# Designs tried in a protein design chat: VH-VL binders against q0atu2. Part 127

Target 1, 119 residues: q0atu2
Amino acid sequence: MLDKKARIRTSREYRNVFEKGKRLSGRFLIIYYVENALDNNRFGFITNKKIGMAVIRNRIKRQLRAIVREYQGQVKNKHDIVLVARAGIGKSSFEGMEKDYIAIMKKAGLFARNANKID
Key: E = the ipSAE of ESMFold2; O = the ipSAE of OpenDDE; V2 = 0.75 times the mean of E and O plus 0.25 times the DockQ between their complexes.

## First folded at step 6 (VH-VL)

Design m46 (framework fv_ivicentamab_arm2)
Fold by OpenDDE, second read of step 7:
Structure m46 (fold): chain C 119 residues (1-119), chain A 119 residues (1-119), chain B 110 residues (1-110)
Amino acid sequence: as target 1 above (119 residues)
Amino acid sequence: EVQLVESGGGLVQPGGSLRLSCAASGFTLSSYAMNWVRQAPGKGLEWVSIIYEGGYTDYASWAKGRFTISRDNSKNTLYLQMNSLRAEDTAVYYCARGLSEPGYSFDLWGQGTLVTVSS
Amino acid sequence: AYDMTQSPSTLSASVGDRVTITCQASQSIDSWLAWYQQKPGKAPKLLIHKASSLESGVPSRFKGSGSGTEFTLTISSLQPDDFATYYCQQYDSYDYPELTFGGGTKVEIK
């Protein structure tokens, strides 16, 4: 699990990311990201009904948290990052989601230069 | 008003090099994914390269190794370094602004600059 | 890279005609397709993004439709200003990091 301090938890925190952050879209994910004033990164996750039933949404959320957790140590510091799942993500594999996450994070320039990422 | 202005085109011999520039005004290049698209005389459009907001770069398969996209944020200018030029590289080269939403469609184009590779 | 097959390559029509251009992707690109109009000696102009969304200022006679692998651009009533070359372009680079244009369709006066 992500550390509590590494999670975006409040509506205010989410709003701040959406209002002030940048947006990039991948195949399965949209990410919103903005610099924060903390010493750590925070991640948020959004899944909506377009993805599917609650069971599916929860599964996707768990998978995304797992992906983020795996690579969080390689993400540039001081960022709030919100992952919004796109409708088609329900049909994707875990590997597909991971690939999309890596790709979009690269595009956003959110990985550290020394990050060892899978292409 | 927002606009893109390409420059640097001209006549070059095969095997030669050329660097194109694209000066942006009215907006910040680094806030957008910027692209180079070329068009051979009487032919269709061909995507060459992209530099995303975060600085990540990507290329058409045929362009890899010979072309390099970059930008200078202080000058708000996009560049395309072209090496080992071939006759088939003869084309009008456009810089185009891609919107992350929607999906990096090109909503702003320069007037293009002609590159002629000939002995 | 994804293959984008655009048809027809050339289309002769008259003012007032209904014109349909098709774009077929080798693999599903969801709705990540754009349509451009290009006139001789000019840069392309974005007409439609995300398969069916009209760009600001584009006449309503232009309509984009389709999803997955099949897409169409329709001009309901061709106007003199519409004689040009049109291109589709995919921008979903999940499997292939390349942005691919269709071969183009030249709409010329009959």
Scores: ipSAE 0.065, ipTM 0.740, lowest interface PAE 2.9, mean pLDDT 90
Fold by ESMFold2-Fast, scan of step 6:
Structure m46 (fold): chain C 119 residues (1-119), chain A 119 residues (1-119), chain B 110 residues (1-110)
Amino acid sequence: as target 1 above (119 residues)
Amino acid sequence: EVQLVESGGGLVQPGGSLRLSCAASGFTLSSYAMNWVRQAPGKGLEWVSIIYEGGYTDYASWAKGRFTISRDNSKNTLYLQMNSLRAEDTAVYYCARGLSEPGYSFDLWGQGTLVTVSS
Amino acid sequence: AYDMTQSPSTLSASVGDRVTITCQASQSIDSWLAWYQQKPGKAPKLLIHKASSLESGVPSRFKGSGSGTEFTLTISSLQPDDFATYYCQQYDSYDYPELTFGGGTKVEIK
C-alpha cells in the first residue's frame, strides 16, 4: 500500500534523483537514490519495453510495489529512491526480486538497521 | 592517474595486531565498494572483507570478530584492523576497488603489503 | 557459500597454442564471474567480467564463455606475455556468499 506522498510523480523529481543521486546495480534492479528535504521517503519505478510485454511489465510493477511496501520500515527516512528494472527481471521470481532488493538496499546503507562506517 | 597504495605490513607475533592502510588517489573511495583480498606465499587469492558504498560491511567467515574494515572519507583512505593474528594470516594483503554489478569484480588493485605472522 | 573449482591447476603450452581454462561453481551464479591474470610479484589484473565482457585494453585473443555453473577462459593464440596464473571469481549477490576465487591455473612455457 504505497500512498501518493510516498511516490515520485513528476519528471522534474525523477531528473533530480538521476542527476544528484548515487547509482547501485543489483541482478534484476538498479537503484538511484538521493537524500530529500521531506519527512518521508519517496519511491519511483521504471519498467521499459525491453523487459517484455505489458502483462509481464504489469506483474513486475505490482511485485516491486509489494516488496517496497513490505520493507518500508527498514528504509532510512528522507530519501528519494528510483527502482529501474533490468531486462532480465522478466525471468525472476518474486523471491528473486525480493532478495535483490534487500541486497542493494543494504549495500546502499539505506536500511535503518545497517551499520557501520567511519563517518 | 587512479591508484591504490597499501602500507602497514610487517612482521608480528601470533596474537598480535596490525593496521593496514590503503591510500586512494584519482578517485573518491566513498563512491565505491572497497575490498581487502589476501594471498599466502605461493597460494591463491582469498577474499577478506568489503565495505559497501553505503558503509555496510561483510567479512569472510574466518575473519569475523578479528578483522575490521573501515574508511576515512576525509583522508580518502581504507583500513583493515587485524587482531588476534595467526600464522595462517601470513599473506600479501591487497586493497581492491569493487566494480558495481549485482556483486563485485575488482577493476583496480594496489601493489599489496606483506604481513608475516611468526614467532 | 559457493565453491569454485578451477582446472587444470597447471598447464604447459607453446606460443601460438589455443589454451582453455575451466571454472565450475558448486551452484548457479548465472553470469556473475570474472577472470583475472596475475604475473609473478604483481597484483591481479581484471581481464573479463560478467563471464564474457572483455575489459578495455585486453587483447581480443582472450574470450570468456559460459553461464550457470560452467565457465571457460580461452586464449586463442598464446603470446609470450600470456604466461601467468589465471583466476576465476564468482560475484553472485544472492544470499551474500563470500566473494570466492578459483584455485588458479598456472600457464607455463613448454
Scores: ipSAE 0.277, ipTM 0.759, lowest interface PAE 2.6, mean pLDDT 87

Design m47 (framework fv_ivicentamab_arm2; at its last look DockQ between E and O 0.73; V2 from the best seeds 0.00; counts 0 for: pae E 3.7 > 2)
Fold by OpenDDE, look of step 7:
Parts: structure tokens; C-alpha cells; sequence
Structure m47 (fold): chain C 119 residues (1-119), chain A 119 residues (1-119), chain B 110 residues (1-110)
């Protein structure tokens, strides 16, 4: 699991990202991102009922956390980033989700220049 | 109110270079993915290049190495540097604003600027 | 890159006719398909995005349908203002594919 300090945890923190952040859409994911005043990044995850039953939502959330954790060290610092799962994500593979995450993060310019696991 | 205006087109000899500009008004370029699309006389539309909100760039396979997309945020202007121009590059070049869906549909277009490559 | 094939390339019709244009993708693009209208000497105009969503100000006689690899643009009753060339475009961002256009369909007066 992600470090406690690397997680968006409160409704206020989520609202701040949604209200002040930028939004980009991928095939399976929508990301909202905004600069924070910290020295680290924080990630949030949203899995709505539209993506499936609770067991599916929990699986997707677990998979997204794994993906974010894998690439966490390559993301530019001082960002709050919320991942919102889209309706079709329930039918995607883990690799497909990962590919979509990498693509959307690149488009957002959120990977550091020295990132080496995003090819 | 919201518009794009291309400039820089003209006559150039094969092997020559040309830089196109696209001035945006009524909105901020860097908040959108911006594209270049060209159309040869009497032919269809052909996507050339994109610069995403985060600054990441991508190109059509045939454009890589010869074309460079960039933007100047202070001038709210998009550019296309074209090198080693060929007769088949003759076309009207449009700049187009992309909407933030998975990928991008183009909701705003300039009037286009004609580039003619001929000896 | 994804290949987009439009048919027909040219279509002759009369005012009041029902017109159908098809667009086929070489692989699934889900619903990430746009339709454009272009008139001579003018820039293209976005008509439909996400396969079936009409842009603001576009007449309801325009209808987009389809998903995956097969898409259709239908004009229920052709008007004089509709004679133009139409293009489909895929904009699936999955894995950074190129944003390719179909070859176009010219709708001309019969």
C-alpha cells in the first residue's frame, strides 16, 4: 500500500483537487492534478458504482494503487493527483490499465525527466 | 471571440525550411492539446503533430525528424517548424484545438495557411 | 497507427434525401470517433464527438452512431447547407496512437 503521507485522505483534499486542478481523460482513467505545498506527492482513487460491483471496484482500486506505487518514484514532486476509474475499466487488464496510466501521465507532463520505467 | 490565426505560409523550394505560427485569442493554449493538421490541394485531412497540455509532443510517423511542434506560453502562440520540405508537403496547414477526451477531437480551427513547396 | 476507411468517397444526393456515411477503424477505438464537415475554402467544423454526441448548434438531422470499429454518420433529410465533404477521425489516446482521419466523403448535388 502507498505510504500514509502519499495518500489523499480527506474530502476537503479531494475537493481541492477537483476544484483547482487540471483534468485529463484516458481510455480507462481520468486524472485530476494540482500542485501542492508539500515535498511529496499524494494520490487519491475514485471508483464509482458505474464500474461494477463492490468486489470489482475494490479490485480496480487495488490494481490502481499497485500501478501508482510502481511508478511513484518517477512522478514530479509536489502534486496531488486523483485517479478516477472510468466505466470501462472493469473489462481492462492490469497491463491495459498500466498502459493507460503511463500515457495519461506523460500527456500531463507529470513524469520526471529522468524517469526510466515509462517506455 | 475565441479563435486561432495561422501565419507563416508561403512559397519555399524543396529542401527549404519554414516556421508556421498559430496565434490564439480568447483562451490559453497551454490549457489545451494543440494540433497541426494539413490538407494537400484537393485531398483529405492529415494529422501532423500534437503538443499536450503538459508539454509532451507527438508526431505522425512521416513527420518525425522533419517537423517540430512547440508553443510560447508568453505569446499564447503555437509553432510548427518544418525542415527538409518536399513537394508532397504542399498543403494548407491548420492549427486545431483538442478537447480533453480520451485522445482529442478538434473543436476549434484556424483559417489555415498555405505552404507551397516548388522549385 | 489506426487506419480509418470511409465509404463512399463520393455521394450524389438531392435535398430531402437520407444520407449515410460509414467509417471503419482497423481496430477498436471504442467510441472515440469524431465527425467533421468541411466546405470548400473553409476549415473543418466539428459536428459530432464520442461517436454520437452532437456539438452545440449542430442540427438534429445529423446523427452519429456506432462503436468499436464501425461508425455511421446519418443526415436524415439533406438540406442545401449540407453539401460538403465529411471526415471521420479517431482520437483514441490509448498508447499514444496517431490521430488519423478517414479519407473523406464528398456529398454533392445530384
Amino acid sequence: as target 1 above (119 residues)
Amino acid sequence: EVQLVESGGGLVQPGGSLRLSCAASGFTLSSYAMNWVRQAPGKGLEWVSIIYEGGYTDYASWAKGRFTISRDNSKNTLYLQMNSLRAEDTAVYYCARGLSEPGYSFDLWGQGTLVTVSS
Amino acid sequence: AYDMTQSPSTLSASVGDRVTITCQASQSIDSWLAWYQQKPGKAPKLLIHKASSLESGVPSRFKGSGSGTEFTLTISSLQPDDFATYYCQQYDSYGYPELTFGGGTKVEIK
Scores: ipSAE 0.339, ipTM 0.828, lowest interface PAE 2.1, mean pLDDT 92
Fold by ESMFold2-Fast, scan of step 6:
Structure m47 (fold): chain C 119 residues (1-119), chain A 119 residues (1-119), chain B 110 residues (1-110)
Amino acid sequence: as target 1 above (119 residues)
Amino acid sequence: EVQLVESGGGLVQPGGSLRLSCAASGFTLSSYAMNWVRQAPGKGLEWVSIIYEGGYTDYASWAKGRFTISRDNSKNTLYLQMNSLRAEDTAVYYCARGLSEPGYSFDLWGQGTLVTVSS
Amino acid sequence: AYDMTQSPSTLSASVGDRVTITCQASQSIDSWLAWYQQKPGKAPKLLIHKASSLESGVPSRFKGSGSGTEFTLTISSLQPDDFATYYCQQYDSYGYPELTFGGGTKVEIK
């Protein structure tokens, strides 16, 4: 569950991330990200019609929010990050999406610490 | 010319330690994910470790806790610290540059440095 | 980690032959597979990434194909310079963080 402060909600805010941010592609995900002037991170989620019907898109969006929430403590502060689901995401498992998210966040340098620490 | 040159290999006794170096030229090391890949005499390739563009690290399960990957951006040099060495660690160790995709393939390799673990 | 199985382990062929090497993944890796060439005493060289994308400077006689769990590297009209061992490597998100290689295929020119 992400609170309201951690969500990108307006079209203007999404447009800012797309126009000024960096882009990085994973297998199932594309992220756009830019440093913000706030004291917290904000996340946006885009699932387009190429993924499938509304029921599938809503499931994917729900699962991505759960993944982001689980790893939010690892993300470097003061970033606006938009996750765009790629067409093939509907065929992935939850674990596949999770691993792709971790990989892309490490690649982008957005994780504050190693997410694969041995506990 | 882009190039990777490994050094630091040699003969070491079981239980010993060794540090390998990989000097990069013609490109900036910190802009890439860098890897160590090994090959035992007459055997196949085996991935050892990665340091991602952002500085995070991952290891093969058998290497975790014994091997440490690091880099010195000011010297444009990659390192592999190997501790508690075993006979089965005997191999040529290559450093390799990650081609950034969802995961990594390796588009540039060093010549390799031989590590022999025996009495 | 995903097992990557290559076949055959060795093959002997004549110059001009068409050579096919197979790589099988224990689970689907979509198209996230690379092929390498390694000559004796030398480092591996990337030939193909994303299953079928030929690297710059690699001769067009090398072709990669496949998706999911079965992949092939084909060398049409084998040349003397193609004597080498070939390796496949998966780099799919499902296998993360492991980057797994096949066991290799040694191509010997008769």
Scores: ipSAE 0.507, ipTM 0.839, lowest interface PAE 2.1, mean pLDDT 89
Fold by ESMFold2, look of step 7:
Structure m47 (fold): chain C 119 residues (1-119), chain A 119 residues (1-119), chain B 110 residues (1-110)
Amino acid sequence: as target 1 above (119 residues)
Amino acid sequence: EVQLVESGGGLVQPGGSLRLSCAASGFTLSSYAMNWVRQAPGKGLEWVSIIYEGGYTDYASWAKGRFTISRDNSKNTLYLQMNSLRAEDTAVYYCARGLSEPGYSFDLWGQGTLVTVSS
Amino acid sequence: AYDMTQSPSTLSASVGDRVTITCQASQSIDSWLAWYQQKPGKAPKLLIHKASSLESGVPSRFKGSGSGTEFTLTISSLQPDDFATYYCQQYDSYGYPELTFGGGTKVEIK
């Protein structure tokens, strides 16, 4: 559902975020983020096997993509952002994931100044 | 070598203002959420305000509109501007470094600076 | 903000006693609770984070336990250096923006 331009696609791109980016934790999510040289944001999503079987991991990825898409207009541009699901995320609700995403993005200062008026 | 040092406390009249400073050494202040916590004489600890890693701020409900937290990253210094001071604001004010996961525990504290609001 | 209820407010004990302090959260905070020790005229010192993880340099006689809404700090054999006031603090991200402390427990000489 995110445009190809808004996706982190290669191993090198992911490695850059993990190696050079900042890390902040929430209840269900961890984000890694770094400035990029583009005019747009890119998002990556990681679920590991400890979360559950592929069906569960795919559901979580779908939900996180929907959340990111919902709020993407509020995110400061020029960032690569990787969302990593924590082990307990399988028990969360969509609303719980959404609240956690908003809290983490606020911690990181990644919401644009004007977007705070809309939320 | 890692430390926080508060200054700027003193005696003020009701309705007056003070600016507290907290100088950080041995770490980069903007890599952490920084907090003010106060303690009235003989009383418990009370959270006052936070500035997040990304620069957003929040306040206890009673402090909102009267107190302003800020930082100067070039000086590695945290501030608390306190306006419209009242007798109940009399307390030792501590700055505290937040350790993120998923909210904040406080792993480093300054020695505190006493603010006395009295006619 | 989540209310944190700490008990007892004051506790008298002798050197060598086992001391238990309880902290109750008004809502579940999972394991996101810290314990602090504060001596008169001094800043608080972090003892335990994440309910049960000892900070570096904290004596092993200190033990934190609990999850959800009920938490305990136990000192297995009280030492002279342990007479102080102890505070719990919740730090669940959903307790944001209010980072709240319990009312404190003063541990004093019997």
Scores: ipSAE 0.280, ipTM 0.767, lowest interface PAE 3.7, mean pLDDT 87
ESMFold2 (binder alone), look of step 7: mean pLDDT 90; pTM 0.926

Design m48 (framework fv_ivicentamab_arm2)
Fold by OpenDDE, second read of step 7:
Structure m48 (fold): chain C 119 residues (1-119), chain A 119 residues (1-119), chain B 110 residues (1-110)
Amino acid sequence: as target 1 above (119 residues)
Amino acid sequence: EVQLVESGGGLVQPGGSLRLSCAASGFTLSSYAMNWVRQAPGKGLEWVSIIYEGGYTDYASWAKGRFTISRDNSKNTLYLQMNSLRAEDTAVYYCARGLSEPGYSFDLWGQGTLVTVSS
Amino acid sequence: AYDMTQSPSTLSASVGDRVTITCQASQSIDSWLAWYQQKPGKAPKLLIHKASSLESGVPSRFKGSGSGTEFTLTISSLQPDDFATYYCQQYDSYEWPELTFGGGTKVEIK
C-alpha cells in the first residue's frame, strides 16, 4: 500500500485539489492534479456507485492503488493527484486501467523525464 | 506581452507536404498544451492536433497519419507537419494555447497562416 | 467522438436585443465547455471557459450557462461590437480526442 505520507486523506486536502487543480478525463479515469508545497506526491482515490457494487468499487480502488504504486517513482514530485474512477472502469481490465492512467499522466506531463515503462 | 505567430503557409499541390511553424513569445510553450486549429474559407473551426505539456500528442481522427505536431523547446516554437495534402485541407491554420487552468480551452491564438491546396 | 450541435446557425438581431445561442453535446461534458467570438479576418477570442467563467476583459453582458449536455451563451443587450460568429467547444475527454467545436452561430445585423 501507499505510504501514509503519499496519501490524500482529509476532506480539506481533496477540496484543495478539486478547487485549485487541473482536470483531465480519460476513458476510465479522471485525474485532478495540483502542485503541493511538499517534497513528495500524494494520491487520492474516488469511486462511486456508478461503477458498481461495493465489492467492485473496492476491487477497482485496489487496482488503481497498485497502478499508482507501480509508477510512483516516475511521477514528478510536489503534486497532489486525485484519481476518480469513471463508470465504465468496472468493465475494464487491469491493463486497460494502466494504459489509461499512463495516457492521462502523459497528457498532464506528470511523468519525470527519465521515466520508464510508460511507453 | 504574450503572443503566437504562425508562418509557413502557402500554395501547395495535392499530395504535397508543408510544415507550419508557430513562434511563441512571452511564455514557454512546453508549459502549456499547444494546439492547431484550422478553418476552411467561410467554414467553422476544426481542431487538428494537440501536444500536451508532457509531450504527449493527439490528433483529430481525420488528421491521424497525415499530420504531426511537435515542438522545439530551444526555439520555443510549435510545428505542424502536413503530408499528403488534399484540397479539403485548404484553410487558415491557427496555433492556440491551452488554458493553464482546468481543461484546455484556448486562451491565446495566433493570427493564422493560410494553406491553399490546389492543382 | 463528441458531437457538438450549435444553434441557430445564423441569427439576425438589432442593437439592444437579447441574444441566446445554444450548444448541445452528444454526451455529458460536465462543465468543460468554452465559448469563442470570431470576427471576419481575425482569430477567435475566448469569451467563456468552464461553461460560465468569463475571461478577463469580457463584458458582463455575456453569460454562459448550462452543464452536462445543454449549454447556452446569452448576450443580454447586443452591442455593435458583438456582431460576429460564436463557437462553442468541448474539452472534456481524452478518450474522445476531438476537441470538438460547434458549427458556429453568425450574429448579424437585422
Scores: ipSAE 0.014, ipTM 0.672, lowest interface PAE 7.7, mean pLDDT 89
Fold by ESMFold2-Fast, scan of step 6:
Structure m48 (fold): chain C 119 residues (1-119), chain A 119 residues (1-119), chain B 110 residues (1-110)
Amino acid sequence: as target 1 above (119 residues)
Amino acid sequence: EVQLVESGGGLVQPGGSLRLSCAASGFTLSSYAMNWVRQAPGKGLEWVSIIYEGGYTDYASWAKGRFTISRDNSKNTLYLQMNSLRAEDTAVYYCARGLSEPGYSFDLWGQGTLVTVSS
Amino acid sequence: AYDMTQSPSTLSASVGDRVTITCQASQSIDSWLAWYQQKPGKAPKLLIHKASSLESGVPSRFKGSGSGTEFTLTISSLQPDDFATYYCQQYDSYEWPELTFGGGTKVEIK
């Protein structure tokens, strides 16, 4: 699970990322990201009703948090990052979501240099 | 108004070099993946290279080792350094802005600049 | 590397005609395909992205359809402004960054 300090908590904070941040789309995910004035990264997660029922949306949100946590140490510091799940994510595998996340973070330049040398 | 303007094309001898420029106005280059696409006289479109939002680059297989894509964020300008030019490189070179999805489609194009490689 | 085969290479049509252009991918690209219009001496213009999503300002007579390996661009009632060359482009770029274009279809006056 991500520390509370590493989570975007308020609607105002989410709006700031959407309004001022850059956008990059993957197959199953869209990220919005902006530099923050803090000493750490913060993550937000959005799963809308187009994805499916609450049970499916909750599973996806949990899996995305697990992926973000796994790669937390490879992300460049001082960013607010919001992951928005696309409608098709409900049919993806965990591995598919993970590969999409890695690809997006590499394209965004948010991974540490050596993290991009995936075997 | 968003706009891309290419320059730097001209006549060059085989084995020579040219650097193309693409000046962007009305938007920030670093927020987008930027591309070079070429078109030989009377022929179709051929993708050359991309610089992703984070600054990583990729190339068509035939362009690797000869062409280098780069950008100067302070000048809001995209470049293509072309070395070891061949007659087959004769084409109009367009810069194009990538619309982020899984991969990129091109929602904004410059007018193109003609590169002629002949002896 | 995906091969993109576009057909026909050239078609002759009259104003008011229904025009259909086909694009075939050598392997599945899901819906990651765009359509472009290019007039002589001009840069290409994006018409459709994600196979069927019409770009802002593009007339509703243009329609994209298909998924997987077979895609179609249809112009329901050809207008004088539509005589141009059309290109498809695949952009399923996860494993292969090459953004392959089809060979183009020239739509000319009969």
Scores: ipSAE 0.323, ipTM 0.772, lowest interface PAE 2.0, mean pLDDT 88

Design m49 (framework fv_ivicentamab_arm2)
Fold by OpenDDE, second read of step 7:
Structure m49 (fold): chain C 119 residues (1-119), chain A 119 residues (1-119), chain B 110 residues (1-110)
Amino acid sequence: as target 1 above (119 residues)
Amino acid sequence: EVQLVESGGGLVQPGGSLRLSCAASGFTLSSYAMNWVRQAPGKGLEWVSIIYEGGYTDYASWAKGRFTISRDNSKNTLYLQMNSLRAEDTAVYYCARGLSEPGYSFDLWGQGTLVTVSS
Amino acid sequence: AYDMTQSPSTLSASVGDRVTITCQASQSIDSWLAWYQQKPGKAPKLLIHKASSLESGVPSRFKGSGSGTEFTLTISSLQPDDFATYYCQQYDSYSDPELTFGGGTKVEIK
């Protein structure tokens, strides 16, 4: 589980990312990201009804949190990042989801230069 | 008023090098994924390379090692460095703007610049 | 890398005809497919994105459909301005390389 400090929790925080951040779409994920004034990254997760039933949405969210946690230490500092699950993610494997996350984070340039385990 | 203008094309001998430029106006290159797409005379479109918003680059399998995509944000210009050119590299080279949403489709193209590789 | 097979390579038709072009992906690309129109000596023009979304200014006679591995571009009633070469293009963030064009379909006057 992500540290409480590493989580976007308030509506205001989410809005800030959506309004001021950049958007990048992957196969299964859309990420919104913006620099913050903190010394840590914060992650948010959005799963809407298009993903499927609540059980599915919760599963996806859990999987995304696991992925983010796994690579958290390799992400450039001082970013708020919101992951929005796309409709097709429900049919994706965890590995596929992970691969998409890695790909989109690379494309966004959010991994540290010395990041490993991302290939 | 958004526009892409390629330049740098010309005649080059096999084994030679050439750098293409794509000047953008009306928008900021670094806010988009920018692509090079080529088209040999009388042939179809062939994707060459992409530079994403975050600066991550990717290439067609055949282009890796010989072609390098880059951009200069201060000049709002996209580049394609082509090395070890071959006759089969003869083509009109287009720069194209890709939209992350939707799916990096190319909504803006330059007029193209002709590269002829011949002895 | 995903392969894109576009068919037919050439299509002869008359004004008013219904024209259908198909694009097949070797693996599912969901809806990450675009269609382009290209006229001789000109750069391609984006017609449709995300398989079925029509670009602004594109006539409604153009229709994109399909998902997964099978996609079609349909021109309900071919107009003189529609004689051109059409290309499908896929993007798959899951694959490397991620972008591939179909071979193209030349729509010419019968």
Scores: ipSAE 0.207, ipTM 0.788, lowest interface PAE 2.1, mean pLDDT 91
Fold by ESMFold2-Fast, scan of step 6:
Structure m49 (fold): chain C 119 residues (1-119), chain A 119 residues (1-119), chain B 110 residues (1-110)
Amino acid sequence: as target 1 above (119 residues)
Amino acid sequence: EVQLVESGGGLVQPGGSLRLSCAASGFTLSSYAMNWVRQAPGKGLEWVSIIYEGGYTDYASWAKGRFTISRDNSKNTLYLQMNSLRAEDTAVYYCARGLSEPGYSFDLWGQGTLVTVSS
Amino acid sequence: AYDMTQSPSTLSASVGDRVTITCQASQSIDSWLAWYQQKPGKAPKLLIHKASSLESGVPSRFKGSGSGTEFTLTISSLQPDDFATYYCQQYDSYSDPELTFGGGTKVEIK
């Protein structure tokens, strides 16, 4: 779903975002974000065991990737962004996660204020 | 170490305009969501407006269209432009730094500046 | 927006008393509530965030509790410095924040 070039892959790259990046919290999501020296955005996804069993965590991760992919064209270029799922995200709907993502990205200044792209 | 200092308050006639300033020292304003909160004499606290980390803004419903929050990152200063002032806008106006969670609590406050709207 | 109802509006107490202030939200805000102390002529001071997390330098006699719709600030043994007005504030909004304060509780000497 996301190009390999658009994914944060290594522990070193995740650590860089956590240590140097800014943090912004939503209802179901936390993002950490920092400008990169690349010509594209990269996304990372973290789901911890407090969310639930592997099946639930994998579903959440898949849904978050789908949301990110849907709105990737609206994200300011040249950023590394890590999405961390909060405890309780497993109780949210897909639409709830999508709304939270849009809200936090707008607050971070990484997303257009009025860009509510709904099919 | 960290401090917020408001200025620009004073006496203004109904229908008039006033611009408040809030100078930050010891930290970088653009790294935080910054807020204006007011308090009428002898009354409670009332949230006015926020400028998010990314520069997007939100307002209390009664402030929308009359008040504009902004910041000048080069001067490390927050502003509140107040237009079409009414007697009920008489209050001490505080600037406050937002501590990011799903929303914002206020961990640092200025001393406040008094705005009196009267003929 | 969430309505925040704070009670009582005024409380009379003596040094050494246990003081309890209540804050009610019109709908669940999970734990997204802060408590502030304000002394006459001064700016508010953050005491507690996330319902129960005490700020650095705030005396341990202050305790926040609750979740959902009902929250409590307790001062276990009131000191002279604690005569002040206290405010709760909800911050459970991600679409457009309505950072609503309670009406305040003035703690007066009996």
Scores: ipSAE 0.267, ipTM 0.764, lowest interface PAE 2.7, mean pLDDT 87

